# VHH binders against p49116: the designs that were tried, part 317

Target 1, 238 residues: p49116
Amino acid sequence: EGPLLSDTHVTFKLTMPSPMPEYLNVHYICESASRLLFLSMHWARSIPAFQALGQDCNTSLVRACWNELFTLGLAQCAQVMSLSTILAAIVNHLQNSIQEDKLSGDRIKQVMEHIWKLQEFCNSMAKLDIDGYEYAYLKAIVLFSPDHPGLTSTSQIEKFQEKAQMELQDYVQKTYSEDTYRLARILVRLPALRLMSSNITEELFFTGLIGNVSIDSIIPYILKMETAEYNGQITGAS
Below, E stands for the ipSAE of ESMFold2; O stands for the ipSAE of OpenDDE; V2 stands for 0.75 times the mean of E and O plus 0.25 times the DockQ between their complexes.

## First folded at step 19 (VHH)

Design D7 (framework vhh_brivekimig_d4; at its last look DockQ between E and O 0.79; V2 from the best seeds 0.81)
Fold by ESMFold2, look of step 19:
Structure D7 (fold): chain B 238 residues (1-238), chain A 121 residues (1-121)
Amino acid sequence: as target 1 above (238 residues)
Amino acid sequence: EVQLVESGGGVVQPGGSLRLSCAASGFTFSRHDMSWVRQAPGKGPEWVSSITGSGDVTLYADSVKGRFTISRDNSKNTLYLQMNSLRPEDTALYYCVKGGYYPWRKTFDLSSQGTLVTVSS
């Protein structure tokens, strides 16, 4: 019982690697993206409803939705990350790969279409001026998606998603009472997240991961790692 | 004072096996994620594997996945690395490190002696 999210779940502060290099490189992009991924996973694991689902369900759920959650994080943190500059650097790298004949023409087309869809999604979210409460509820709606294949406890997941939807509705109606269509405009953006390829996201943002680990292998680790150590890692020394 | 003492290294033929141990003291072992890091001659440190404090979840570098198994015994304050199907490129000084996997952390506290693994035929 009680609200699905509290004020502590609205705070979402991304800290970028310091100092920012004059020329962006694969390592800076991967470090930046990794900080967002870890922030997103620790956000999810802090939610009491998520904790109530149990470890196996949590891992399955996040594996199914991590790319959608990450994409929402990109949109939310686009200015802090200088996302447009990062995407430009990725496009320049792809042009070099074409020149060196390292990727097939079909793959390049898929990747460029993905970048375009990502830009369009982030621009649409910026145009709506989505606030931190709205982002928190949108992330919860995405996280508690019962229609992913292979999930257990889908009835409980569906109830949590409905609760997130109702709380978002209540928030929008109270805070933006003069904008009757705001909730509908916000919710219509969510289907675009299912069009984002996790394989391409991993290739674009996570190629430089230490040890060349997959995101699927990191997810269960992040969900179970020691929280005190994580807090020390992002602030230093603990 | 935090102390980490590695043992179990040696010389082995390709395809062979070794089991490394790390005795930990000076901190509450079960409340900390742990890692193995190795350093080959002439190369910088390379992360190998991590394990959560409880031991429930493990993570491996792609180069060792399927061949190495990290484990821990919290009652003995000991971290282990079972290394099977060893290859010459696994030759390195192996270090036990306090702390887990973080993609952006590139430096490790390698103040311990480590334990040398040499794979040669």
Scores: ipSAE 0.780, ipTM 0.911, lowest interface PAE 0.9, mean pLDDT 89
Fold by OpenDDE, look of step 19:
Structure D7 (fold): chain B 238 residues (1-238), chain A 121 residues (1-121)
Amino acid sequence: as target 1 above (238 residues)
Amino acid sequence: EVQLVESGGGVVQPGGSLRLSCAASGFTFSRHDMSWVRQAPGKGPEWVSSITGSGDVTLYADSVKGRFTISRDNSKNTLYLQMNSLRPEDTALYYCVKGGYYPWRKTFDLSSQGTLVTVSS
């Protein structure tokens, strides 16, 4: 009973590392990306419906959709992150790897295509002028996707996804009544997220993880870590 | 004032085991994630493991995964590190640190004395 999301779930404020270095090194990129990842995960765990699924189920959900959530976060925070600059830096780093013959031609192509897809997606979202509410609902729709393999409580997940969709529909109808097809235009962007490789995303943004920890391993930790610890780290590092 | 006191270090043969302890005071222990960090001679600090405040979730560096086990007893304000299958490269001062794991974390508060672990034949 009650709405899936509240106004508190609309707020999605990313705090970037400060100061920005003259040269965007791997550490800066990793930290920026990690902060976004943590923010996205903390956003997810702040949803009562998500908590209601239980630790095992909600962990499985996030493991399945973290890349999509992360990508939506990139789109939403593109300006604050200076995403274009970050991506350019990543490309430059890749160029160095290319010169050193560390990657096959096919792999280079895959990675470059991934970066292109990411840029195009973010640009498309910007063109649509997606607002904070719409992003929140889109993230919820992505989060509560029942079609990932190995999930339990799929009926509940589906219910939550439907609720997110309905709330989005209501919001769009109310806020953008003059644009009859806005909802459809927004929703048709979601399939692009499924075409993006989580492995490549992890490689591009998270190669500098301390201790060589995988995103798969860190997800359950982020979901259970003390919020005060995260907040303290963010405020102290900014 | 936050106080952390490590113990349990010693000299062991390769393949041996040690159990480290950290007594914490000066803060609400159960409300804070905790970590182990080590520093080998001539090297910088290396994150080893972290555990959430509740103890429900643990995380390990790839170098120690499968060999080390972090745990805590919140009723005793104590953090533990069970180290099995020790290797010479595990030789270091081990520090208990208030706070959890962050992928970008390079600096740690190593104001405590630490406990020395030496693995040698």
Scores: ipSAE 0.841, ipTM 0.922, lowest interface PAE 0.6, mean pLDDT 93
ESMFold2 (binder alone), look of step 19: mean pLDDT 86; pTM 0.868

Design D8 (framework vhh_brivekimig_d4; at its last fold request DockQ between E and O 0.81; V2 from the best seeds 0.84)
Fold by OpenDDE, fold request of step 21:
Structure D8 (fold): chain B 238 residues (1-238), chain A 121 residues (1-121)
Amino acid sequence: as target 1 above (238 residues)
Amino acid sequence: EVQLVESGGGVVQPGGSLRLSCAASGFTFSRYDMSWVRQAPGKGPEWVSSITGRGDVTLYADSVKGRFTISRDNSKNTLYLQMNSLRPEDTALYYCVKGGYYPWRKTFDLSSQGTLVTVSS
């Protein structure tokens, strides 16, 4: 069998709305986040191993790991997205909600901590100067995680994860031969993703989705939608 | 030329039902996601529902979830919207739209005539 990922899976280009407004409203944030979500899921769809798992397994798998994939995407696209600015805007919007007494103190704390964790994670990834290949493999490792409850075909998922890990190891060894511990430094960042709440992420980034659609509902749709139109949408051709 | 022709609209009382149809031509129907969009008087277009090209996955706005059902017959190049438990707020001109659900979509191609649904006691 061939490699899990090819060079085509390394490309991960997020198209942002332009121009960036002076004030980042909820709509802009949601649009940006949605674009990233769609990109991430279409990236997953492009992996032959992912396709081999079947539709039901694919849906379950993505439902389990979408937050982690999304977060890795945030880290990878942080500069293009001006993530720090987006997060600051989110905080500002949150403050408005606080002033309106819409949130409990505990909830405020949870949300703020979540934002902090996101920022810290992205900063840590930036410090490591993770390249496109490494991100691709990390996303694959996260995608093919067999340890989520309720998954089917866990043996296959595990196999794919192992392949991703091995390919990452080989890549790092080849590309960064002088940095003996680079792989370890990269991998130890992954646990941080599991500490982040998908619900809070959804609330922060995806409030205001057209029709108030949940991420849970949109996942199977994105996984099975026609890709031609999507490609046209992101390139501005359609 | 892409052509979409909506039908099935009418006047119904609250709680009533209607079934909308959209006849599509000018493109390979089965290879495109389709959507229903509605526009109420004095309001902007509102996305209602989408369905994948194969018809295997559907998506609904919260406002219609549980009441509306989108479906398609690719052999007939026809899109459907079964509307049950209709409410006055469902009153709108309903459009069939070529294309799926995109959260960043700012405009819809509403070049078709649409079909008018009026829910009134």
Scores: ipSAE 0.920, ipTM 0.963, lowest interface PAE 0.4, mean pLDDT 95
Fold by ESMFold2, look of step 19:
Structure D8 (fold): chain B 238 residues (1-238), chain A 121 residues (1-121)
Amino acid sequence: as target 1 above (238 residues)
Amino acid sequence: EVQLVESGGGVVQPGGSLRLSCAASGFTFSRYDMSWVRQAPGKGPEWVSSITGRGDVTLYADSVKGRFTISRDNSKNTLYLQMNSLRPEDTALYYCVKGGYYPWRKTFDLSSQGTLVTVSS
């Protein structure tokens, strides 16, 4: 029983697709988002506490929280991804759908509201200048959330979440000792993640996945895939 | 040298079944996810299914889900694809591929022979 996270869990380097297209399209957006999803899932599977929960619990937990992890990843990697440019391209794609009457007016409002909430969340995180250690602990807090429906081992999950909270508190107090309210300001951002719809995130970022697979089916695969080829993909994916 | 040898293709009527095999050599089979990819006449390659190195998790393209079953026998270095309820649109040359599912993987090493599946009345 040691610290929940080590320095290896702080590293979170997203590599974007290469070459960058002249105009962002659905394929570039989906590939970029998929790289972030894979990075986020491999981050989670590398945590000893996560490994200790067992296969069924691991899969259920990630299926419940993947959108929150993905959203934190978007905020953390917003500059590397040029997220504002990606969101603008998504809005253009949606405007084509409006012109072609492919979406209902209610759906379009829901999707645009979701985009606005996402932009607001990412902007708030940027204003706070959240560092890599803080992001790692925030991701652990959302990963080890015991209150999702259908989870088993909720007592163990809660114990790990409390440990993540304690380690974040210790880190912030040591590193930002003169900023009395930093921990509170950081933690009050987390409820906004529950406002993000996984259904809409999938439609915005993961339309056009090869084979038209669902995120629910990909998650168990990522959690159990062999690391040798993935590590080779990371080496050659830049 | 990596070698992948597909077999089990043939001609079947719609609704029929076939079982494809792929004998693998030249690498540690159990340490790699594996995939099936098909190429219909005049079309580009289409990812069909993937399986983890241990064989414990599978993925399927929506077009084959519920009809195809991917499996592997790591003691025999063999990948399988059980194909049921075959349709004319399943007609293609089927290849086994070293490596798993990646949303950005748009090209495949189809240098093996493949095995032809023809679904016709």
Scores: ipSAE 0.780, ipTM 0.912, lowest interface PAE 0.9, mean pLDDT 89
ESMFold2 (binder alone), look of step 19: mean pLDDT 85; pTM 0.864
OpenDDE, look of step 19: ipSAE 0.892; ipTM 0.948
ESMFold2, look of step 20: ipSAE 0.741; ipTM 0.896
ESMFold2 (binder alone), look of step 20: mean pLDDT 85; pTM 0.857
OpenDDE, look of step 20: ipSAE 0.881; ipTM 0.942
ESMFold2, fold request of step 21: ipSAE 0.763, 0.714, 0.766; ipTM 0.904, 0.890, 0.906
ESMFold2 (binder alone), fold request of step 21: mean pLDDT 84, 84, 84; pTM 0.851, 0.847, 0.856
OpenDDE, fold request of step 21: ipSAE 0.918, 0.916; ipTM 0.962, 0.961

Design D9 (framework vhh_brivekimig_d4; at its last look DockQ between E and O 0.91; V2 from the best seeds 0.80)
Fold by ESMFold2, look of step 19:
Structure D9 (fold): chain B 238 residues (1-238), chain A 121 residues (1-121)
Amino acid sequence: as target 1 above (238 residues)
Amino acid sequence: EVQLVESGGGVVQPGGSLRLSCAASGFTFSRYDMSWVRQAPGKGPEWVSSITSSGDVTLYADSVKGRFTISRDNSKNTLYLQMNSLRPEDTALYYCVKGGYYPWRKTFDLSSQGTLVTVSS
């Protein structure tokens, strides 16, 4: 009962590492991406419907959809994090890897295609001028996906997804009443998220994670960590 | 003032075990995630493991996963690290650190003494 999301779930403020280096490096890219990942996971864990599903279900859901949430976050925060500059730096690094023969040609092609799909997705979202409310509902639709293998409570997850869809529909109809097809244009963008490989996202953005921990193994920790201490770390408070 | 006192280090043969302890004071221990960090001679600090404030979720560096177990007793304000199947590469000064895992946390407050673990072959 009640709305799935409140106004607090619309605010999505990414804080970038300071200072920004003169030349982008693997560490800055990884830190920037990790802040977005943590923001996305903390956003998900703040939703009462998500909290109600229990710890094991929470972990399974996020493991299944983290890359889609992350990709939506990239699109939403593309300007703040200077995503175009980060992707250019990654492309330059890939070109150096070709010169040094450190990666197979097939892998490089796969990675470059992924970068193109990511750029295309972000551009399409910017062209539609997706607002913060729409992003919040889209993230909720992605989070509460009942189709993932191994999930329990599938019926309840499906009901939460349907509620996210209903709230998005109500919002779009009220806010963009003159644009009859806006909802359809927005929803048609979601299948592109399925083209994003979590393996390649990890290679692109999460090289050099401390401890060489996989994103899949970090997820249970992020969902349960103390957020007050985390917020102190990113603001410099001790 | 926050104080962290590590103990339990020593000299052990490869394959051996040690149990490290960290006595915490000067803060509400049960409200903070905690970590173990180690520093080998001539090397920078290396994060080893973290545990949530309640103790219900743990995280390990790939190099120690399956061999080390972090735990805590909030009633005693104590953090533990059970170290099994020790290798020469585990030789380091081990520190208890207030705070959890962060991918960008490459610098750590290592103002405590630490406890030395030596694995000799």
Scores: ipSAE 0.652, ipTM 0.863, lowest interface PAE 1.7, mean pLDDT 88
Fold by OpenDDE, look of step 19:
Structure D9 (fold): chain B 238 residues (1-238), chain A 121 residues (1-121)
Amino acid sequence: as target 1 above (238 residues)
Amino acid sequence: EVQLVESGGGVVQPGGSLRLSCAASGFTFSRYDMSWVRQAPGKGPEWVSSITSSGDVTLYADSVKGRFTISRDNSKNTLYLQMNSLRPEDTALYYCVKGGYYPWRKTFDLSSQGTLVTVSS
């Protein structure tokens, strides 16, 4: 069998909405986040191993790990997205909600902690100077996680995860031979992803989705939508 | 040239049903996701539903979920919208749109004539 990932899976280019508004509104944030989500999902479905699991299993996997994939995407695309600015805008919007007494003190704390976790995670990844290959393999490891409840074909998923891990190990050994513990430093970041609430992420980044659809509902659609159409929408080549 | 022709609209009582059709031409229908969009009088366009090119996956606005069903027949280049349990708030011109669902999309190509659905007691 060939490698799990190829060089084509390393490319992860996010195109931001243009122009950037003077003030980041909910729509801009949602669109930016949605574009990243679509990119992440399309990346996943471009992996032959992912397709081999079948539609039902694919959907279940993505439903289980979309928040982690999204967060890795945020980290990877933090500069292009101006993530710090987006997060600041989200906080500002949250402050407005606070002023309107729409949130309990406990909820405010939870949301603020989540934002902090996101920022901290992205900062930590930046400090590690994670490259495109490493991100690709980390996303694959997260994607092919067999430990989510309700999954089918868990043995196969585990095999794919192991393959991703092995390929990452080989890459790091080859590319960063002088850094003996780089692999460990990278992998130890993954547990932070599991501590982040998908519900809060959805609330922060995906408020105002057209039709008020949930991420859970949109995932199977994104996975099956025509790629050419999406590319046309993103690049303006329609 | 892309042509979309909607039909099946009419006047129905609340709780009634209608089936809309859209005949598509001028493009390879089977290769495109399709959507229904509606526009009520004095309001902006509202996305209603989308379906993938193969018809395998459908998506609905919360306002119509459980009541409307989008489907397609690629052999006939036709898009359908089965509307059940219709409500007065469903009154609108309904448009067939080439293209799928995008979370941020607020503008639609409504160059077609649309079909009028009126729900009134």
Scores: ipSAE 0.867, ipTM 0.933, lowest interface PAE 0.5, mean pLDDT 94
ESMFold2 (binder alone), look of step 19: mean pLDDT 86; pTM 0.864

Design E1 (framework vhh_7qbe_3; at its last look DockQ between E and O 0.95; V2 from the best seeds 0.84)
Fold by ESMFold2, look of step 19:
Structure E1 (fold): chain B 238 residues (1-238), chain A 119 residues (1-119)
Amino acid sequence: as target 1 above (238 residues)
Amino acid sequence: QLQLVESGGGLVQAGGSLRLSCTASGMDYAMAWFRQGPGKEREFVASISRSSSYTYYADSVKGRFTISRDNAKNTLYLQMNSLKSEDTAVYYCAADQYGRYRSPNYDYWGKGTRVTVSS
């Protein structure tokens, strides 16, 4: 049996809508986030082990972990996305709403806390200088999580996760041989992903796109999307 | 296509110091210095992560050379102190597109700058 991931899974290149507007708006943020979401879903779809689990299992896995994959994608692509600028614009908007209203609900506090957690996660990943190979294995570990309720084929999913972890371990030991604790430092970042709320992620990044539909509901369609159709939606072409 | 341009090479007396610079067209990379001495294979000198949190040095230069970067100025530096004749080489700036600060292979290379250490 060959490796879980190949070199094609390490390349993760996000293209942004152009031109970047003088003032960030909901449309630009939503389009940028949608491109990252589609890139992340198609990345998962491209993995032979994922394909081997079958279509229903694929949908269940992605529904369970899409926010974690998306969050890893935000951290990996933070520079090309200008994520710090996007988050600052969102914070300014929320701050102005507080001042103009004089009072803010518990929801605004919850959203601000989530933004802080997201920013902290992305900063911690940047400070660790997580590389492209490590991101690919971390995404695989998150994707093949047997812990989510309602999954079938849990035994096979667990074996794929163990394989992803073994490949990450081998990679880190080979590449960073004098840094004995690098694997441990990387792995202890993963629990923060479970703190990220999919509802708030939708609110922050996807309000202009989905309205009253959730990301959960569109995942089967994204996973079935043909490559030409996918590229057309990302670039805005037919 | 990332472009890397080294500068700051020259003739230096043994025991002296020299600072090399590498101007890059972008800095979202793990970066390194390599060198190739007369009749030798190209060898690793030092590397630095994207955030500067991690550096790594060849044993032959550890304690004498310092790698640093200024991402705002798109510039990588190598401060070379206590220079020896063995440090005579063409020095190359390199970058890894996957962000590995201990990269086994670098994707982008400069043309090099010559350093000569005389007695």
Scores: ipSAE 0.729, ipTM 0.879, lowest interface PAE 0.8, mean pLDDT 87
Fold by OpenDDE, look of step 19:
Structure E1 (fold): chain B 238 residues (1-238), chain A 119 residues (1-119)
Amino acid sequence: as target 1 above (238 residues)
Amino acid sequence: QLQLVESGGGLVQAGGSLRLSCTASGMDYAMAWFRQGPGKEREFVASISRSSSYTYYADSVKGRFTISRDNAKNTLYLQMNSLKSEDTAVYYCAADQYGRYRSPNYDYWGKGTRVTVSS
């Protein structure tokens, strides 16, 4: 049957929009986020097991986990994205909205907490020095989660998740043999992803780009994009 | 493509100390030091993760060598104390593109800096 992931699935290179503006505007943030989202979905599509689930199941699966995949992508690409700068810019934009009384106190709190959680998660992953292979497997584990409601082929999804977990275990044991608890430390970070609101993530990173359109609604279209179109979106070469 | 440039090599007496530096064109990598002595194969010396959270040393240098990095300065260091004649080698800086401080094979290499320990 072969492994779930190959070396081709380890590479995860995000190309940032160019040029970088002096002031990180909403467009730059949204474009950066969009590229990451597309890259993440393209990555998922590149997995044979994912393809084997069929289009409907694939769509449902990505709809359920896109926020988690995106967040892992943020963590993985934090350096190239200058994520701290992006988040600071987002906060600054929010502060302007706050001053204009456009947001309720409760909403402000929720958004700020979300930003904090994102930053904390990314910092924790950086501190753990998660490598490209580990990220790939973590993304696979997140992608092939059978516990989302409304999924079909849950047995097959579970099988793929188990395979991802086993491959990760083997990889960590082989690569970091001196660190007996590395696998546990890595896996224990996954629950944090479930604590993050997809709605807030969408609002922070994508509202300037898609307006009132939801990520959920565009996922089927993204997944149907041709490879050339994907490449154009993630590299800006279109 | 990542560029690595080693410096700090030289002649030192046994028991002495030396600090090597490796300047990198980028620091988003797990990095390592290797060395190749006369008539010997290249061997692993030490490695360090991207955030410096993890380090790993060859048994032959444990307790004597310290690997560190300053990401702001794009520089990797190797502090070598209690040097021995067997430490004589060309020392190479290396980087792993996937961020593995325990990489099976590093992708980028410097040209090396020579360390000679005299008795």
Scores: ipSAE 0.867, ipTM 0.937, lowest interface PAE 0.5, mean pLDDT 93
ESMFold2 (binder alone), look of step 19: mean pLDDT 85; pTM 0.876

Design E10 (framework vhh_7qbe_3; at its last look DockQ between E and O 0.96; V2 from the best seeds 0.81)
Fold by ESMFold2, look of step 19:
Structure E10 (fold): chain B 238 residues (1-238), chain A 119 residues (1-119)
Amino acid sequence: as target 1 above (238 residues)
Amino acid sequence: QLQLVESGGGLVQAGGSLRLSCTASGNDYAMAWFRQGPGKEREFVASISRSSSYTYYADSVKGRFTISRDNAKNTLYLQMNSLKSEDTAVYYCAADMYGRYRSPNYDYWGKGTRVTVSS
């Protein structure tokens, strides 16, 4: 009944905290990542098909895919975020933690491997020059994944995912008609998202959130947050 | 708010070469060159993706013109070789905010630089 996404769902404007500190610290990194997370959650909430699933299903769906949406957001916003600089600062902080014996050798290896996989993913998306429309459809495909355990309404979720896939196909074929393999090249990047650990993403980007609170536990609050509260958080925090 | 400023236009003899530049206030855009000849509508010349991995050329300029960019300098280039009188036009720099190197509509435009090819 009409397109899954409208033009309002293609715009994805991320603003960074100001002023940028001379030395990036955990607070700046966490604020920047929080802005991307909130932008991603509110993007998902704005989709009529998502709204139609109801609040309990919405919470379950976002809990299952938030790290994949966040990772797509990192790739899409890598330039405005100066993501390479943020990752370098994270690596520097990790090296300090090694000197102070705060992490096990096994944990640091896991974290560094995750950083390299994240860099590889973002670089591959940049080399493909994924556009804003393509990102919107890829995020919708990831959001409406019916194969996460514990979901209800999986048949309806599957229908929405199929619609996102069809709209992406139609868009790519119309816009890049000279490149018959573009859709395939884009879609082969998606499996890498399932390799990203939400636990490690929290450690890398969300150290400094209140207490020992996981992103999973705050998702219902983020989804209920009004746009005015979101804008106040962004403008009042800068 | 992206600002685009073209330069490098001028008078050149047929068969000659000229290099156009476009300085931008940012580099997170797919970019293109357009031109408008005397008494003609504005037409597409060439485009380049954000990473430079993809380029696209109008048939009339393939093999003679080369689009490139230097993202460290926020600069787009058009190398124009084997110039013909038909290439006489005002050349415009354009950018697409959604990163489409095959954009149906460009969001930002420069003021243009004039190229005149004399016989």
Scores: ipSAE 0.726, ipTM 0.883, lowest interface PAE 0.9, mean pLDDT 88
Fold by OpenDDE, look of step 19:
Structure E10 (fold): chain B 238 residues (1-238), chain A 119 residues (1-119)
Amino acid sequence: as target 1 above (238 residues)
Amino acid sequence: QLQLVESGGGLVQAGGSLRLSCTASGNDYAMAWFRQGPGKEREFVASISRSSSYTYYADSVKGRFTISRDNAKNTLYLQMNSLKSEDTAVYYCAADMYGRYRSPNYDYWGKGTRVTVSS
């Protein structure tokens, strides 16, 4: 059968839109987020086990976990993205909306809490100094989650998740042998991903680009994109 | 491609101190110091994670050397105290592209800076 992930699945390079504007506008934020989303989905597609599940199951799986994958991507690419700056810009945009009384108090609270959770999660991952291999396995664990409703082939998904977990364990034990509890510290961060609202994430990062179209609705199309098209979207080339 | 430039090497007496610096063209890397003494193989000295949360030292330098970094300045440091003649070597800065402070293979290397400890 072979390993679930190979070295080709460890590389996760996000190319930011260029040039970076002096003021981070909604378009820049959305474009950056879109590239990350596409990169994440392209990454998933590159996994043979993912391909083996079939198109319908793949679509369902990604629909269920795209927010978690995206969030892990944010954490992993936080430096390249200048995520803190992006989040600050988002907050500033929200402040304008607040001043214009476009949002309810409760909604404002929810959105701000979500931003806080995102920042906190990314900071926690940075503090743990999660490496590229660990991120790859964490993403795989998140991707191959059998506990989402409506999934087919749950037994196979579970098997893949277990394989991801085992490979991560082996990797951590080998690479960080002096840190006996590193695996545990890493894995306990995963629940935080489930606490984050996909709706709010979508609103913060994608509303300016897709309007009223949901990420859920476009996922099947993204997954059907040709490799060349993926590359174009990820790098902004052509 | 990441560029690394070491500095701070020189002649120092045994028991003395020296601080090495490595300027990097980026800061999103786990970094390490290696050294190669005369007639010896290159050996690991110390490593530090991206956020400085984790450090690792060779047994031969534990308690004497301190690795640190300033990400704002894109600079890696190696504070060397209680230097010994056996510390004489060319010291190299290295970086791991995957962010592993316990990397099996570092991807980027500097040209090195020479440290000579006289008895």
Scores: ipSAE 0.806, ipTM 0.907, lowest interface PAE 0.5, mean pLDDT 92
ESMFold2 (binder alone), look of step 19: mean pLDDT 85; pTM 0.871

